# VH-VL binders against Rho guanine nucleotide exchange factor 33 (ARHGEF33), part 1

No score or structure here was measured in a lab: all are predicted.

Target 1, 176 residues: Rho guanine nucleotide exchange factor 33 (ARHGEF33), of Homo sapiens (Human) (a8mvx0r265to440)
Amino acid sequence: KRQTVALELLESERKYVINISLILKIKATFQGSDGKRNSKERSLFPGSLRYLVQQHLDLLHALQERVLKWPRQGVLGDLFLKLTNDENNFLDYYVAYLRDLPECISLVHVVVLKEGDEEIKSDIYTLFFHIVQRIPEYLIHLQNVLKFTEQEHPDYYLLLVCVQRLRVFISHYTLL
Below, numbering starts at 1 at the first letter of every chain, in headers, positions and changes, except where a header shows other numbers; antibody chains aren't numbered by Kabat.
ipSAE, averaged over its two directions, is called F for ESMFold2-Fast, E for ESMFold2 and O for OpenDDE. V2 adds 0.75 times the mean of E and O to 0.25 times the DockQ between the complexes of E and O.
Where letters were taken out, [cut] stands.
The coordinates of atoms that the task and the answers printed are left out; those that the model quotes come from them. Centres of patches stay.

## First folded at step 4 (VH-VL)

Design p10 (from r7 with heavy chain G106M; framework fv_roledumab)
Fold by ESMFold2-Fast, scan of step 4:
Structure p10 (fold): chain C 176 residues (1-176), chain A 122 residues (1-122), chain B 107 residues (1-107)
Amino acid sequence: as target 1 above (176 residues)
Amino acid sequence: QVQLVESGGGVVQPGRSLRLSCTASGFTFSSYAMHWVRQAPAKGLEWVATISYDGSNKQYADSVKGRFTFSRDNSQDTLYLQLNSLRPEDTAVYYCARDSLEYWGMDAFDIWGQGTMVTVSS
Amino acid sequence: AIRMTQSPSSFSASTGDRVTITCRASQDISNYVAWYQQKSGKAPKFLIYAASTLQSGVPSRFSGSGSGTDFTLTINSLQSEDFATYYCQQYYSYPYTFGQGTRVEIT
């Protein structure tokens, strides 16, 4: 069962990365339809999105290597320890994303309302929402892996620390 | 695999023109904004110009506006920088560089070419 | 244009040292700062973006910090391959501007 929940996490990340691909396509379409270059203060997309996209792509590649070659004592916690440590500033970029999101939504609404591209606005909002929910989803997936991990397993402590970090983050920095 | 190769530099007299080229390989060139950055001998880095992934938007440093023209050919994976009315202060190694993020761009530069030297002297 | 000022222009250090390079922007640029390493005769290498985020493949002894107008690049336990010139860059607004560079020299 442990392999099953690890595969579920991997498939979840694959779907999420597809959504990131869609946001890049939407950005390209928006640039093409508008052709406008605004200052960084007026960006339609949160500045932190750039970093978050890269981190999730890197995580997907690492998860594929670990899960598809799953050994008897497969380990995932080190990947999430790396993602959530101070060195990567990943969680700080999520904080910045959440902080900047309301203004970006307002700007998208104003710009798209003037241009008449309701479909693009809807797609952007949908992608913004997926990003907002990703940290809570990681917590759920890692709790499921931890549930099927024995206390003496090499991954037990790593997963436990990751779960604690994500709980603290969610309770402190989001209303999710 | 991912590589940028500049060419077209040389020694010219003030007032002359040069055309720099940069050939990209190993990535989807049409998805990235591209940049030119120059470095005068024994000096620091100076951003010169930016071109959007589709070529529809271009930005230039004030020192080169009206003299330099940036263009790209996505079918050939090639960048061009046309240098007109060259001045001694344009003497520098010219680097082409890839934006670190697709499409919208980060405006930071993750892949750089080796550079091509432009010398403007009499 | 936003001016980026680095201090000092050169820094003498020994292997094993902790080195800190400072970069100051003439106005608030949030965290839109990148750092580059350039070795003699070579193109710059991308180290850090968003003031503190390490580029993949860059050793963990490198770290960045700061926001607003004051930024620092720190190298813990300096290695022989770290002797180079370091540049900060703001990408908050065009024209994009670089600091003048800080040369880290062996003592």
Scores: ipSAE 0.000, ipTM 0.490, lowest interface PAE 14.0, mean pLDDT 81

Design p11 (from r7 with heavy chain S31D; framework fv_roledumab)
Fold by ESMFold2-Fast, scan of step 4:
Structure p11 (fold): chain C 176 residues (1-176), chain A 122 residues (1-122), chain B 107 residues (1-107)
Amino acid sequence: as target 1 above (176 residues)
Amino acid sequence: QVQLVESGGGVVQPGRSLRLSCTASGFTFSDYAMHWVRQAPAKGLEWVATISYDGSNKQYADSVKGRFTFSRDNSQDTLYLQLNSLRPEDTAVYYCARDSLEYWGGDAFDIWGQGTMVTVSS
Amino acid sequence: AIRMTQSPSSFSASTGDRVTITCRASQDISNYVAWYQQKSGKAPKFLIYAASTLQSGVPSRFSGSGSGTDFTLTINSLQSEDFATYYCQQYYSYPYTFGQGTRVEIT
């Protein structure tokens, strides 16, 4: 059922927002709640994280409103069309994240050697990986919604375009 | 010391407005998401609203959406809650609280103010 | 919205008792549960987060457990300062919701 797979997408987004928020808590542990740094100091975490958190919070709230008040002709493809639009920087933040990730992994390795243990390092790497996998997960969720959307539904074409945009992005994403 | 102090509570008639303030000290206020939580007399806790570290993201409970406005002034370490079109059921002690997770929040409330009482009656 | 239901609503206990308070979520919230203590006329005090992680400075006699939908707060060897109302809270998704509270009273 279409509503069921829409709810699965919403639950997935909730879990993801919680995970991305957790990485910020880990970040705060290393930097302290009141630590000032020189603008040229190296960062332990990709600068794109703050922007990604903001974008996903906005998406979560829009999805929650849309899916929990699901009408007969529920539509959600427009939310992802907006998100993946060339005018929106959302996908660019993921590209920036991937480009910055290797250096951040190296810095985390050095800092954890000094301050923490192997369990903390493993947790941070796992959270970094969750972010890497999020766009591929959107593709799977949207394909599931599309599967239960009839051709005449107002969301059908919107979902098709979203799926195509994500496929194109992912084909280049995995090469970064 | 880390501290939050609320003010602005009082007794007002239904339909009136009131502005609550919360002053933070002892931590970098601009790095934290903040919350308002209320508690009616002899009742439990009810989350009212959340604001991100920079004020760009705000969430409201459905019962107050459209009537209450949350804002912050990071230059003065102060939080504001504008209460409009007050109803008797808004009568409660209003607490401001800090999210234990920086910036966007999303964790538990680790620091609480002492609360300020808002009474809506005629 | 996710409903948080506590049981019991109140009970009497004596110093030295082991007390357990339960909290049930209306849907799976993983481990995103916090516990708070509130004494009469005071603001709530943060005790536990992530269902089982004790906040720094909270006595070790407090412990939390659970995941999914069922959660418990346990106080081993109740002390006189522990007579209070306890609240569970989910922070899995907005709107954030609290349980109704469990009042622990002296016998």
Scores: ipSAE 0.000, ipTM 0.488, lowest interface PAE 14.5, mean pLDDT 82

Design p12 (from r7 with heavy chain S31Y; framework fv_roledumab)
Fold by ESMFold2-Fast, scan of step 4:
Structure p12 (fold): chain C 176 residues (1-176), chain A 122 residues (1-122), chain B 107 residues (1-107)
Amino acid sequence: as target 1 above (176 residues)
Amino acid sequence: QVQLVESGGGVVQPGRSLRLSCTASGFTFSYYAMHWVRQAPAKGLEWVATISYDGSNKQYADSVKGRFTFSRDNSQDTLYLQLNSLRPEDTAVYYCARDSLEYWGGDAFDIWGQGTMVTVSS
Amino acid sequence: AIRMTQSPSSFSASTGDRVTITCRASQDISNYVAWYQQKSGKAPKFLIYAASTLQSGVPSRFSGSGSGTDFTLTINSLQSEDFATYYCQQYYSYPYTFGQGTRVEIT
């Protein structure tokens, strides 16, 4: 069962990466023929978002490598310890993104008012929502892996620390 | 292994044309925005052009706008830079480079080719 | 266009030295700065993006800092392979622009 929940985490990450790839289509909508970045694009797609996208791509690649070659005592906690450690900036960039999100949402409203495109508004909201909810989803997946991990397993302590870090982060920094 | 290989450089007279190519290998080419950057002899780096992952959006430096055309063939993992109306000041090593973020685009340049020399002289 | 100015233009150093290179943007570019290393006759190598994020595979002796208009590249303990020209680049807006380069030469 432990392999099953690890595969569920991997499949969740694959789906998440596919969803955030919609950022490319939406960003392209705001590119002009003269090549200048406009203030709407910069505010909708801040640098924190770019960093987060790359971190999730790196995580997906690492998870695929680890889970598809799953050994008898597969370990996942080290990947998430690395992702959430103090030196990695990942959680700091999530804080930055969440802090910037209200302005991004207000700009979506302004864009829709000027362009009149309800479909693009829906796509952008969906994309922002996927990013906001991803940390809570990691917590749920890691708790499921931990549930099926024996206390003597090499991954037990690693997962326990990850779960604690994510719980603390979520309690202090998520608005939703 | 991730690799970019430029070709098509040479020596031409002012007013003539060249077509540069850049062949990518070792990564999913269609997921990356791509760039051309040039460097004149004994000078620094100058950004030339950017093309989005699907080719739908292109950006050019003002000095080359209207003369250079950037394109890509995702089925062949190849970039093209058409250089028209070449001037002596276009003399440089031309590098193709990959955008630093898969699926994002518009960021820094993480993988560079070895460059191809374009010399415009009479 | 955003102008990127590096200082110094050249710098003489010895192995083991701490080297600091600065880059100043003509306007606020937040953290949209990358750093590159170029050795004579070779293509540039990517070191840092988002002003301070080290690219995977780049030695930890390299670090970047700064936000707004002033940015710094630091090499904590210079190695023989670090003698090169270093460039900063803004990717805040098109046209993308590079600094003029800082040449780090062996003493």
Scores: ipSAE 0.006, ipTM 0.547, lowest interface PAE 9.5, mean pLDDT 81

Design p13 (from r7 with heavy chain A33Y; framework fv_roledumab)
Fold by ESMFold2-Fast, scan of step 4:
Structure p13 (fold): chain C 176 residues (1-176), chain A 122 residues (1-122), chain B 107 residues (1-107)
Amino acid sequence: as target 1 above (176 residues)
Amino acid sequence: QVQLVESGGGVVQPGRSLRLSCTASGFTFSSYYMHWVRQAPAKGLEWVATISYDGSNKQYADSVKGRFTFSRDNSQDTLYLQLNSLRPEDTAVYYCARDSLEYWGGDAFDIWGQGTMVTVSS
Amino acid sequence: AIRMTQSPSSFSASTGDRVTITCRASQDISNYVAWYQQKSGKAPKFLIYAASTLQSGVPSRFSGSGSGTDFTLTINSLQSEDFATYYCQQYYSYPYTFGQGTRVEIT
């Protein structure tokens, strides 16, 4: 069952990357609008978004290699240890994303009203929310993998540390 | 005031079933993970189960997995714990408790109900 | 599962005493420890989380410390309302586990 929950994590990451990639596609649609704005006006999308998309794409590629070629004692906790390491700044970009999101929502509202496209506004908000939910979802997936990992397994300690780091992160921020 | 009130306990014979309820008031019930914790007479605390704020994620102690079912009704601010195939070792005061971390769960239990007694004997 | 062991299981104390209760985890749980107070016939009351952070409304005479595997709960100048059983709990991973409890009794 350990391979099954690892595959569930991989499939979850695939779906997530597809969703955040849609944000980039939508962002491209508004690039011309940004060019028409005053230079002092902020971007429609959080500045951290580009970095987050790249980090998740890198994680997806690493997870695919690891999980699809799953050995008897498959390990994946090291991937999340690297991702959540203070030196990587990944979680700091999530903090930046949450900090900047309210202003971006306000700007999207103004721009979409001018264009008259209410459906795009709804789609953007939905995708923004997917990003907000991702760290909590990682915690759930990693706890599932840990549940089916024996204490003697080389991945056991790595997963415990990852779960700890994610719980600390989640406990220190609130959503609007 | 924030409070949790359990009900549904009683005396039953081994193999029977009971349904426990916990009614919440004074806070936004739908935004919290909720827990059940039990305590056998003159013994310590034992975690039983956890349910996410929307009911989509549930965790159970190995001792009750397959016998107990945790559910919630956010429209009525109520938790339910269905106890099936009860054993003498399930005899305990059952407490419902709120997770201290809104929306995310996986934290300590900050608000507890008064408990409801389940006695399994013949 | 992570085993939480408290010591002592019980002891006698007088008002004004400084009381220290210890809790040991069978593995590193960082600071994911909560402490609860339970009086006879009552539900547990939340005291401390993250090993050392006092819940709002809890008297300042209560304090917690520790990280990794060793944790302590300290009560400075014990009051009459503090005679109770105290439990530590890890919330580092499922299944959540509690210590067996430490009963603080009047001498």
Scores: ipSAE 0.000, ipTM 0.459, lowest interface PAE 18.3, mean pLDDT 82

Design p14 (from r7 with heavy chain A33W; framework fv_roledumab)
Fold by ESMFold2-Fast, scan of step 4:
Structure p14 (fold): chain C 176 residues (1-176), chain A 122 residues (1-122), chain B 107 residues (1-107)
Amino acid sequence: as target 1 above (176 residues)
Amino acid sequence: QVQLVESGGGVVQPGRSLRLSCTASGFTFSSYWMHWVRQAPAKGLEWVATISYDGSNKQYADSVKGRFTFSRDNSQDTLYLQLNSLRPEDTAVYYCARDSLEYWGGDAFDIWGQGTMVTVSS
Amino acid sequence: AIRMTQSPSSFSASTGDRVTITCRASQDISNYVAWYQQKSGKAPKFLIYAASTLQSGVPSRFSGSGSGTDFTLTINSLQSEDFATYYCQQYYSYPYTFGQGTRVEIT
């Protein structure tokens, strides 16, 4: 059972990475000339997005290695402790993403309005909000893994700490 | 081991065509933006072209636009640069290079091939 | 197009010297500057990106600094393997442009 929920987490991350690759494809179409970049004002995409993408790619690779070769007492909590560690800036970049998102949404409205096509605009908004929802989804997946983890398992307290960190984070930050 | 290997260079007359290839190994080729950079004998580096990880975005230097065509085959881990209407000024070593960040693009070039020499002379 | 100008074009140095190479952009490019090392007859090697971030595996004697229009590459204690040509590159916008190169020669 525990292996089943770990596989669900892995498949969820794989699907998520596919979704963010669509954002990158759309971003690429807007970079042709003097396009707005991470440190430029009025960027169509939050500057923190580059770092978030890399963190999720690193996590996907680590999850694939860990889950596909699942041992008798497989551990996942260490991967998420690393991701949410104070030394790792992941949560800080996520906060920056949420802070910058409203202006990016406004710019997408103006830019796509001139280029035409409401479908593209709604697709971009949907992709932006996939990122917003990912942290809550991690919490749900980790709670599921913890549910099927015995108290004496080496992963128990690692998962417990991760769940608590994510709950605290989510309680302070969410897109309105 | 991550590497890029260019091939297809040679000596051609002005106005002729040549096709360069770059074969990638040791990494997930389909997730990286790729570039071509050239260097004329005893001169500096000049960016030639960029292609996105899926081939949907292509950028060219003005000096080669309309003459050179960049493409990729993700199933074969190979890049192609079609050189048409070659000029003596196109004489250079041509390098393929990988963007340093998966999927993102628009970053520095972290892995370079050893280059292939294109000589355009009468 | 953004012009990248390096100075000096070339100079002679000895092992152990502290070496500084300057690169100037014709407009504000924030920190979107990379530095490359090229040894005679070889492909360029990636050293630094985002003006100051060392690529993994690059010796700590190399450092980069700058923002906006003025950037520098410093080698704190030149080694025999460091005699090469160094290039700065902006990746702020297309077309991507390189400096003309700075050749570091043994004295």
Scores: ipSAE 0.013, ipTM 0.586, lowest interface PAE 8.0, mean pLDDT 84

Design p15 (from r7 with heavy chain S52D; framework fv_roledumab)
Fold by ESMFold2-Fast, scan of step 4:
Structure p15 (fold): chain C 176 residues (1-176), chain A 122 residues (1-122), chain B 107 residues (1-107)
Amino acid sequence: as target 1 above (176 residues)
Amino acid sequence: QVQLVESGGGVVQPGRSLRLSCTASGFTFSSYAMHWVRQAPAKGLEWVATIDYDGSNKQYADSVKGRFTFSRDNSQDTLYLQLNSLRPEDTAVYYCARDSLEYWGGDAFDIWGQGTMVTVSS
Amino acid sequence: AIRMTQSPSSFSASTGDRVTITCRASQDISNYVAWYQQKSGKAPKFLIYAASTLQSGVPSRFSGSGSGTDFTLTINSLQSEDFATYYCQQYYSYPYTFGQGTRVEIT
């Protein structure tokens, strides 16, 4: 059971990374040797986005190694404890993303509408939504892992700390 | 263990062509944007071209646009730069370099090859 | 294109000196600046990105600062292995541009 919910978390992260890769297509659309277009691209996306992409890729790689070689007492809480601690600033960059998002949404509507590309606008909004939803989704997945973790398991209190941190974050900073 | 190795440089006359190659090892080549940067003798660095991780987006310096073509073969972990209509001012050491962030083309250059010399003279 | 201007073009310093190199962008580029070290006959080595973030493995005597248009690379207590040419680069927008380089000569 516990292995099953760990595999669900891994599959969810793989799907999320695929969805967020739409950033690459959108970025390419706005990039060129045209300085004006590149400047607009920078302002269309929150500055924190580059850091967040790196953190999610790092997490995916760590999850793949950990879950695909799942031992008798597999541990996941340490990965999310590292992600949510004060030292690596992930949650701070996520706060910056949420703070900057309304202006970016407004600017995307105006800029992309002028260019006449409705599909790019839809892709950007879908991307923004996936990023906003990801932290709530982590909470659900970690709660599922915790549900099948015995109190004496080496992962129990690591997961408990992560769940509490994510609950506090979500209650304070979500736009949805 | 991460390495980039350039080859294909040489001496050619103006108007001729060369094909440069860069082979990558020690990392997942298919997930990184790649760059070419050149340096003329006793001069500074000049960005030449960028190609994203799947080859769908390419950027070129104005000085080489229409003459140079950047391509990649992810199955062979290899980059190619086709140099056409070469001019004396194209004389330089050509470096291939890796974008510093996986899947996020348009960042700094964290890994560089040793370079290959292209000399254009009569 | 965004022009990157370094100062000085060259200078000589002694081991133990504090060295400062300045880089100025022709327009606001936020913090999209990288710094590279290049030794004679070698490829450039990545030192700093985002104006002030040290690449892993770079000695702590190196530091970067600045935002907008004015950027600085500082080497505290210069060592013999720091003899090199240093380049700033903007990656705010295409075409990417480098400064002309600053050559540090250790006497």
Scores: ipSAE 0.007, ipTM 0.561, lowest interface PAE 10.2, mean pLDDT 83

Design p16 (from r7 with heavy chain S56R; framework fv_roledumab)
Fold by ESMFold2-Fast, scan of step 4:
Structure p16 (fold): chain C 176 residues (1-176), chain A 122 residues (1-122), chain B 107 residues (1-107)
Amino acid sequence: as target 1 above (176 residues)
Amino acid sequence: QVQLVESGGGVVQPGRSLRLSCTASGFTFSSYAMHWVRQAPAKGLEWVATISYDGRNKQYADSVKGRFTFSRDNSQDTLYLQLNSLRPEDTAVYYCARDSLEYWGGDAFDIWGQGTMVTVSS
Amino acid sequence: AIRMTQSPSSFSASTGDRVTITCRASQDISNYVAWYQQKSGKAPKFLIYAASTLQSGVPSRFSGSGSGTDFTLTINSLQSEDFATYYCQQYYSYPYTFGQGTRVEIT
């Protein structure tokens, strides 16, 4: 069972990384030499986005290695402890990005991506929804892994700390 | 036209080093993860290494880890594969290939170079 | 590492034939399978990804199917330009691995 919930977490991260990558395609579509365009681009695509996407890519690669080669006592908590560590600034950058998201939605309404009008307009809303929900989704996935982890397991205390950090974060910062 | 052109292959003796290059044209090179794949004479394909769009993340096959180094120069649209401590079993045609998914990679290989031959013999 | 096993190793066929190549993964890889065509002396050509999605520009006579551990590449009506070696590849996890290849030969 523990391996099953770990695989669910991995698959959700793959899907999320694909979705967040589409934001960079939107950025490419906005490219131009006009000063006004560059100002709008800056508000839509802050430097925090590059940092966040890199962190999610690193997490995806680490999860693939860990989960697909799952040993009897597989460990995931260390990956999320690293991600949520104050030193890494991940959660701070997430807060900054989420705070700016409503403004971004207003600006992208008129954007037409090369992939086609009907499909892309639907995907824009879906992308922003996934970003808003990602940290709450991590909490759910980690709680599921913890549920099937015994107290004596090397991952037990690591997961417990991660769950506590995410609960505190969500209670204060995901009211966006 | 989208193209990848490999160079730097040759005949070398075991224990020596070689540097392969791959020059990209016709697309925004800095927006793609890139791969090296090799094929020994009369054998199948073997994945060698992956590098992210910005060069910060790298993955290597166990058979080459510690001996090969993958790098890129986005200002020159060029990939490099440094082959150290070469062994006869490294003899192969080396292809560079583009990840089909922009920026982050993690998908199949949609554009391939013509390949460059590396022969390791005494 | 995930092993990809193809069958058959080689196949003799004539134009107009329906050719089926199979690929088996040593573990569940969902639909993270790509197929490539390689002609003698040439680099591989991308045909299919996500087990069943044709790359743009690939003829509709090519199709892929499968999920989990068993995958199939089908050429519905073989043309002269289709005589080549075909490879499956998993991109589910590193290290990426290829099948050993299936050579489609002219009779």
Scores: ipSAE 0.005, ipTM 0.497, lowest interface PAE 13.0, mean pLDDT 80

Design p17 (from r7 with light chain A50D; framework fv_roledumab)
Fold by ESMFold2-Fast, scan of step 4:
Structure p17 (fold): chain C 176 residues (1-176), chain A 122 residues (1-122), chain B 107 residues (1-107)
Amino acid sequence: as target 1 above (176 residues)
Amino acid sequence: QVQLVESGGGVVQPGRSLRLSCTASGFTFSSYAMHWVRQAPAKGLEWVATISYDGSNKQYADSVKGRFTFSRDNSQDTLYLQLNSLRPEDTAVYYCARDSLEYWGGDAFDIWGQGTMVTVSS
Amino acid sequence: AIRMTQSPSSFSASTGDRVTITCRASQDISNYVAWYQQKSGKAPKFLIYDASTLQSGVPSRFSGSGSGTDFTLTINSLQSEDFATYYCQQYYSYPYTFGQGTRVEIT
């Protein structure tokens, strides 16, 4: 059962990366054509988002390698310890992105998109929602893996620490 | 495992043409913007051109605009740089490089090829 | 185009030294700066992006700082493999531009 919930986490990450790739494809249409008048594009796609996207892509690749070659005592808590470690600054950039989000939403509504681009606005808002909800979703997936991990398993305490870090983060920094 | 390999360089007379290629392996080529950067002998790095992940957007340095054409074939994991009306000042090692984040575009260059030498001499 | 100026153009140093290389942009480029290392006869190697973020696999003795127009690359304890030419690059806008390079030579 433990393999099953690990596969569910992997599939969830694959779907999430597909969703955020749509944001990046939209960004690609703004990049490099003018050389000027791109400050709004930078405000809409801040460095905090760029960092988060890189971290999620790295995580997906690591999860694929780890889960698809799943051994008898498969471990994945180390991947999330690395992700949530202060050395990586992932959670700090997540906080930065959440703080930037109201301005991003405002820019999309007022100045970035044409009046006729309601479809594009809707898609961008949906993608923003996916980003906001991803940390809570990680907590749920990791709790599921932990549920099927015995206390003697080498992954037990790694997962426990990850779950505790995510709970603290969510309680202090996100609006649930 | 992640690798870029350039080819097509050589020695050519001024006014002639060359076609450079860059073959990618070990990553999903179709999801990355790609770049060409050149370096003249004993000189620094000079950005030449950028192409978006789908080939729809291209940017060129002013020094090569109108003479060089950048293209990509995502089905073959290959980049092409067509060099026309070559000048002695185009003499350089030409590197292909990958943008550092999938689909992002407009970022740093994280993977570089070994380069291919283009010499333009009379 | 945004001009990137490095100083010094060349620098002699010994193993164990703390080396500092400066890069100045002709206009505000926020933190959109990357640093590269190039050894003779080799392609450049990616070191740092967003002015201060170290690429995975790059030794911790390398660090970057700066924002706006002034940027610095620091090597805290120079090793023999660090003798190379270093380049800064802005990716704030097209055309992308590199500094002229700083050669770190053995004393």
Scores: ipSAE 0.013, ipTM 0.617, lowest interface PAE 7.1, mean pLDDT 83

